# Designs tried in a protein design chat: VHH binders against o26223. Part 49

Target 1, 191 residues: o26223
Amino acid sequence: MKLLWTSQHIKVTVHIDGKVSKMDVLEAIKTRRSIRKYQDREVPEELIDKILDAAMCGPSAVDERPWHFIVVRNREMLEKIPEVHPYGAMVKDAPVAIIVCCDSSLEKIPGFWVQDCSIASQNILLAAHSLGLGAVWTGVYPLEDRVEGIRRLFSIPEHVIPFSVIPLGYPAENPGTRDLFDPDRIHLEKW

## First folded at step 19 (VHH)

Design V18
Fold by OpenDDE, fold request of step 20:
Structure V18 (fold): chain B 191 residues (1-191), chain A 121 residues (1-121)
Amino acid sequence: as target 1 above (191 residues)
Amino acid sequence: EVQLVESGGGLVQPGGSLRLSCAASGFTFSNDDMAWYRQAPGKGRELVAYISSGDYTEYADSVKGRFTISRDNAKNTLYLQMNSLRPEDTAVYYCARGYHESYIDYSFDYWGQGTLVTVSS
């Protein structure tokens, strides 16, 4: 059965009237794009709170929940991030960024914190998108220069590992669509 | 088949201008990010300019204020306007198709054959 995925162009009608149209989770996943250009508009704290709430709703290894979040709105700090993060050029133009970190003291099983923080980071992206914001995951860990750069910049203690920097804002770009579904990657019962 | 064909390279004097073009085919051009790379003799390939499918742009520090990347989706063409050219801009310039959703760095999956730009007095 060839699942004819009809590319329904879900026109995300951003209703300007403050009513956050509830985007379902599948729509959010399918329509989300990395956004690197932002409007000159502040992101309300309420939206950040919702995003962070979503970030903490994912599973974690043995419920270790090692994640911490630094919310950065200070323009000077945002402008400094690209100096230590070569893939973070867009951060300087974002109204806010979330730095996802791992507190290693909370880790119960070694190595799973990467998955935990990845889940949190992805949830941030999806939540942002569902709320009409644009975001992009800029990886920090495991690149040592980026890890140490972000650590120093934000005075992050040694037992805490910066994992990702996620700038957010109202989108000022509209990236193209993609279809990455590959049925050849699906195996039934056996390889 | 995905194809990228660069053109517009040549010899130019310092301070001169040149416009490169990249003709794209074999994919939906408007959906993909694009970039210009360059490789100078004896040096590695470096990113010069990036443009998303949503017209976000980024430039190498060395070319900021001098180069402009743009695209015409109707023509399936990527452009690089190069002004105030310097001898150090001498390189083979490559067009590349980018992956928009990379979370660590700009990534590209297809490249053109390149066009030579020589800046010399």
Scores: ipSAE 0.800, ipTM 0.905, lowest interface PAE 0.6, mean pLDDT 93
Fold by ESMFold2, fold request of step 20:
Structure V18 (fold): chain B 191 residues (1-191), chain A 121 residues (1-121)
Amino acid sequence: as target 1 above (191 residues)
Amino acid sequence: EVQLVESGGGLVQPGGSLRLSCAASGFTFSNDDMAWYRQAPGKGRELVAYISSGDYTEYADSVKGRFTISRDNAKNTLYLQMNSLRPEDTAVYYCARGYHESYIDYSFDYWGQGTLVTVSS
């Protein structure tokens, strides 16, 4: 491990198992883009495991951790998702997709599962980006037709709510970025 | 001073072809996602074709195989090649730009003035 001290902004370079992480967390957050075009290349199970580990590290209401994940690699099933998700066309071309679900039997506080599953979904996007993959969050909940379509397609029981479908793979596109900072959204001391 | 100026619309016979252009200025064209939308008289706007700044494309089912979206970042220009035109393609066609990070639908934040395409015998 090598620790670097420079000026009043501290940057730490860490060596983990022979790897070097150079990405500042803020840089990762700012540079992550929705990726909808993928190489014809398998994503190793090891990377999916790392992504799901990261997904489960998020905070949740009263530590309820209501999330479940369906990992979809079957080509036939991936090709069926756009039939029930009108803006999920890219899923048919992805090597793998992750469906984020809420198990309502794990809720400790009603209704906070949406925030919980949103946190897990965003962690999936950031983890994929950090591993050199591209991903996109395609929304399911609360759009009733999409929820019922995905539930039917994957035999998801009534007490489990499909929240999002996240296709991912090695990127075959490199979209640009914008500066999205808007100071008019910042309120000091009160509205 | 963002500007999107469409051109190339006009009257065309069924089965014909037409090429639309959208000249862009006032922003970094190569960093933005672009689309063509259309609006038939008395109807809402609908997506025709989408192209990301990374050259990923999508098309409405009604135009797949007949229309091709493309971009030329050196000329700051978006194109729509329309082949095998049908009377139902008659509409005002709009160029749009955006930063597509919406997770439920396409999203765009600036629109051109539109160019009329009429497909009639």
Scores: ipSAE 0.547, ipTM 0.811, lowest interface PAE 1.6, mean pLDDT 89
Fold by OpenDDE, fold request of step 20:
Structure V18 (fold): chain B 191 residues (1-191), chain A 121 residues (1-121)
Amino acid sequence: as target 1 above (191 residues)
Amino acid sequence: EVQLVESGGGLVQPGGSLRLSCAASGFTFSNDDMAWYRQAPGKGRELVAYISSGDYTEYADSVKGRFTISRDNAKNTLYLQMNSLRPEDTAVYYCARGYHESYIDYSFDYWGQGTLVTVSS
């Protein structure tokens, strides 16, 4: 049975009317797109709190939960991020950014914090999208120049590793749809 | 098959203008990010301009204020308007299809053959 995945163009109608559209998890996952253009509109603290709550709800290795979050709203700081983060040009135009960090002192076992912070970062993206915001994951780790740049800029201690910078805002772009489902990547019982 | 075909290159005097075009086929153009790259003789390929499928744009510092990337989805065509051209803009210009969801850097999977732009007095 060829599952004809009809690419239903889920038009994410971002209802501009400030109504936080309740989006289910699967919808959020499927319809989320990286957003790099934002409206000139502040993001309420309440939404950031919800996003951060979501960020902390993911699993981690042996429940080490090594993540820390820097919430950046200062315009000067936002404008400086692109200077040390070449892929972060859009940050200067975002009303807020979240920097996801790992506190290495919280690691219970070595080498899993990347997964932990990735989970947190992805949850930020999904939560943002579900709340009618746009976001993009701009990777910092493991690029040393970016890590050190962000570290210096935000006075992050040596035992804390900046992992990602995620600008957030109300979307001002509407990226095209995608269909990335690939049945050839699915194997039943064995390779 | 994905195809990108650049055109519009040529010889121009300093201070002049050119408009490059990239004709895209073999994919849903409107759904994909696009970019212009250039490679000068003896130099590496560098990003010149980027445009998302949602019309977010980014430019290299060297071309900001002079170059404009745009797209016509109805025509499956990417454009690069180049104004105030300088000798240092001399390069082969390439059109590229981008991956929107990269979390590290802009990434591209298809490239055109390029079009030569020569800025010389």
Scores: ipSAE 0.797, ipTM 0.900, lowest interface PAE 0.6, mean pLDDT 93
Fold by ESMFold2, fold request of step 20:
Formats: sequence, C-alpha cells, structure tokens
Structure V18 (fold): chain B 191 residues (1-191), chain A 121 residues (1-121)
Amino acid sequence: as target 1 above (191 residues)
Amino acid sequence: EVQLVESGGGLVQPGGSLRLSCAASGFTFSNDDMAWYRQAPGKGRELVAYISSGDYTEYADSVKGRFTISRDNAKNTLYLQMNSLRPEDTAVYYCARGYHESYIDYSFDYWGQGTLVTVSS
C-alpha cells in the first residue's frame, strides 16, 4: 500500500522502491485515449511544465532534439485554430494547447525530425494521461494547408515547422478502450 | 460477428423530420465510437455526425443545428434525429463504428448496409 500526499489533510506519500509512483507505464500506454471534451477548468502551469519535461526526454536522431513547443492559452488564438485546421474543432474548447514544432536549424540528419517530433508528441499524450489530463494529437504536418495556416496564425518563422497541435484539459468524457493486440502482426526471424 | 442494422429511412417532404436507428450487436457498444455517414448518388461518403463512447459529438457543417446524434447504451442503439430536411439531404445513410485514434481524420472499421432517405416533394 502507498501513502499519498496531495494536501495537508491526506496521507503522506511513502516512497516505493526509492521513488514516488503514479500510473504504471504499461497501464498509461494501454489506457490512453484521445480526449476531445474538457472541463471548464484551468490546467496549472506546473502540470504543463511536467508534460513538456517528459516530451523532451524522448530519444532523437543523433541527439539533435529539434523540438520547440508553443503553449497556447489565449482564448482568441485557440478559437482561430479551427479556421485553419478542419479537424481541430475541439481546440477552441480546450483550456490550453501545445504546438509541437521542429526548428530545422537544429536538424543534424536530414529527414529524421518527423520521427523526433512524433516521439515528443506521444510523450505529451502519455504524460498528460498520467497526470489525470486528457489530450488529443491533431495532425498538422505534412498537410500543407494546415502547416501554413498554423505558421501564419502563430507567426512561426519559415525555418520552423509546426508538426502537431495538442489540446488538453481535465477530461469531460470517458471513452472506452479496446484490446488492439494482433499476434498476426508479429513475425519471428523473417517476414 | 459485428452487425450494424440501420432503419427508419423513407420518403419525406422538404422541411419534414425523420429519425434513423442503428441496432448494434457483436461488440461492446458502450465502449465504441459511432457515426452516421451518408452517400448521395454519384458522390463519396460524407461524415454526418460523430459521437464518442464518452459523450463527445461533432457534426458536419451542412447539418449542424438540424441533426442530432445520440446513443442508448442500454439498447445498443445509435440514433440520428433529422429535422428541417432538405432535398440535399437525400442519400443512403450508414451507421459506422470505430475506435477513433486517428490524428488526421475520422476512422471507422465497420459499416452497416445503409438506409435510404429521400427528401422530395
């Protein structure tokens, strides 16, 4: 049993195996769902900082770490995103969104930045989930109209490429899950 | 076996109303995301309305304010209430289920056979 401290009126957190424990990583991966409905509730800056810390922990091609993040809380800007992102309607209802970008001047190997930013984006989703938040990845790159629309809206310079827009907040929906494991996708030794 | 059976289609006057039903079986309905699509003659399938398993909804701009998607998890049934119908709404309407984790567009993995809605004088 673990004693948790979230306020002065509850149990003190007791470390297990030398660290504070939250959601198991396999549980986080298997239970994370895209959340598109949010409570009218502010997300503390502290949680955004933890999420971005997690985003930057991912591996990158030759450690190039090409990612940059724009944190958007401005209501007018969030409301404009659906004007340039056809499937970003839920963004206008989110308390905050994170735009994952590639700074191409940080690229060390051509063409791997997409993998790098995908890793950071997935880490954002998992970290948000583990902190009791819900998020959804809305794709920007490589859809040219979305890339240019987001770049224009946020004054993103030419050498910076917006990759994804991730609205997040405390969930106001609880979608179910499926078992997605398919053993036919596993090949031993050869195709 | 997964089954989606649409019903409630028919001939309706412009300005009229119609309620479509989709009876679902062979899966845990309450855990799946659902949608209505339509296909007019000679056109591709178009999303009409989406409802997640978690009470989130989206509508095509062309039907917003006129159509309402809903689900009854106790009856394993998806509904589409269609009000203020127009000739442009004439199409075969399909029920779809899925697990919407696509980051580009909607995604569905099973479709019913459809029910025809004709809006004509």
Scores: ipSAE 0.541, ipTM 0.813, lowest interface PAE 1.7, mean pLDDT 89
Fold by ESMFold2, fold request of step 20:
Structure V18 (fold): chain B 191 residues (1-191), chain A 121 residues (1-121)
Amino acid sequence: as target 1 above (191 residues)
Amino acid sequence: EVQLVESGGGLVQPGGSLRLSCAASGFTFSNDDMAWYRQAPGKGRELVAYISSGDYTEYADSVKGRFTISRDNAKNTLYLQMNSLRPEDTAVYYCARGYHESYIDYSFDYWGQGTLVTVSS
């Protein structure tokens, strides 16, 4: 007997007329998980373009948009990232990774680029999830050994700061979720 | 309330094997990421093995190929199969639970009391 491996308890994106069904934004935010295991399947350039388009839609301090993105598909380079990023072990198994960088020459207000690049990084995670991909943010900045390692590996110039490495691919794991809502964190009118 | 209770520790000779168990209760075990940590006398705690709720695993380099982490969601139990034990594996072993969304290092929010493993010297 042959069995289909789609479980009743596994949520899947439904293909309708050759198109992926759109995910509600609140559902996307609440169900996104860090995905560290990927199928041996290429991610089309079109999806990377959509993800980076979404990344660049984020707000930034005085609209400075200081972000740059390095798209890494080269197998040898992906395999080297864990040598300089001790918690990036899964990167070697990813079909692609995006390195989010700050170009300090684009900074209009000193000291806000971290928020700007964090917004772009989170948008990458959400956009990937909405497209049926899994991703994980592996932190680089402000850990100087990681910053220096990634800068050296990718020939990133001194005025550009690598912020995060985000491997992504079609997920080969389905981690569960928790209810993280905590009403004690909410303060009405005052502390 | 969350409870993690380790068992299976003991005295074993070098080259021997042990299987550690961690009985979990008070949370939805199948949704959580789990790990084993160890702490040798006078040392800090170090990660031994990690398993996500989606069955992705990672191991410390020092135990790779010798230890195997696994979970049984029906029994709410985490396991560590420890083979080819060495004197440097002597430590208190702790079960840990978390929701691993940290972007810089592993993050766990609850720890068991630990079980002692002694590899004779």
Scores: ipSAE 0.553, ipTM 0.801, lowest interface PAE 1.6, mean pLDDT 89
Fold by OpenDDE, look of step 19:
Structure V18 (fold): chain B 191 residues (1-191), chain A 121 residues (1-121)
Amino acid sequence: as target 1 above (191 residues)
Amino acid sequence: EVQLVESGGGLVQPGGSLRLSCAASGFTFSNDDMAWYRQAPGKGRELVAYISSGDYTEYADSVKGRFTISRDNAKNTLYLQMNSLRPEDTAVYYCARGYHESYIDYSFDYWGQGTLVTVSS
């Protein structure tokens, strides 16, 4: 039984038989942290498939589901992402990255694609975490320089908008815990 | 109250070395990301080095290979080892506490008063 230390409180027990222990959704949400340091270890395709499946399970405006995903494993391409995405420095060290995109031709209600892709991106993060992987959301949209940079780098059509770059891998850092609950942000019945 | 107090600045010759320290208090240091910024005369403040609570590090291109950011959680202290110093490294250096979960850029909420580093022959 290899204990993968993901976070101070998250014991991801990877069973020798390849069964990944699933954490419950609240645990995943509460314990998830951005991970920017990764082990020199490949992520199995099966896990990526599970993550992408999760990414597509979120709601979208009038079920428009405008999202597309570019899965990047090519080392050269991963190394080039930081050149156009300064906040994506860690991508060069990740075994894989997912680029979440919006196909604007699929958008039914203007502007809601941002929410749709956000939901997809967050589901990627949560799914990754629940599977014992670390990931980080590196925002692309609406920063024009990053949008255009990623577009050029991956030959993304004009009607498709890169939204986020999410590197992921087995965690090689253990970020601290956080408590972000703020009762002052809760209003009962009215503001 | 969150406090960040920088020290270790001074005058050094080109090619010299300095080690900056930042003493942190008023929060759980080990749980937070930290960074060093600097501001040269007449210039804007720029990120020099970043370190996550999990010891992921990032550096400005101008200091890569020369500067090393590190932390001692037991001492609530952030460090910046500066080697091969150059005149262009002359600046006030600031310690900052950062948000780990920003998805667009490194963000910081508290800053120290800064310590002056002067690199001159």
Scores: ipSAE 0.754, ipTM 0.881, lowest interface PAE 0.6, mean pLDDT 92

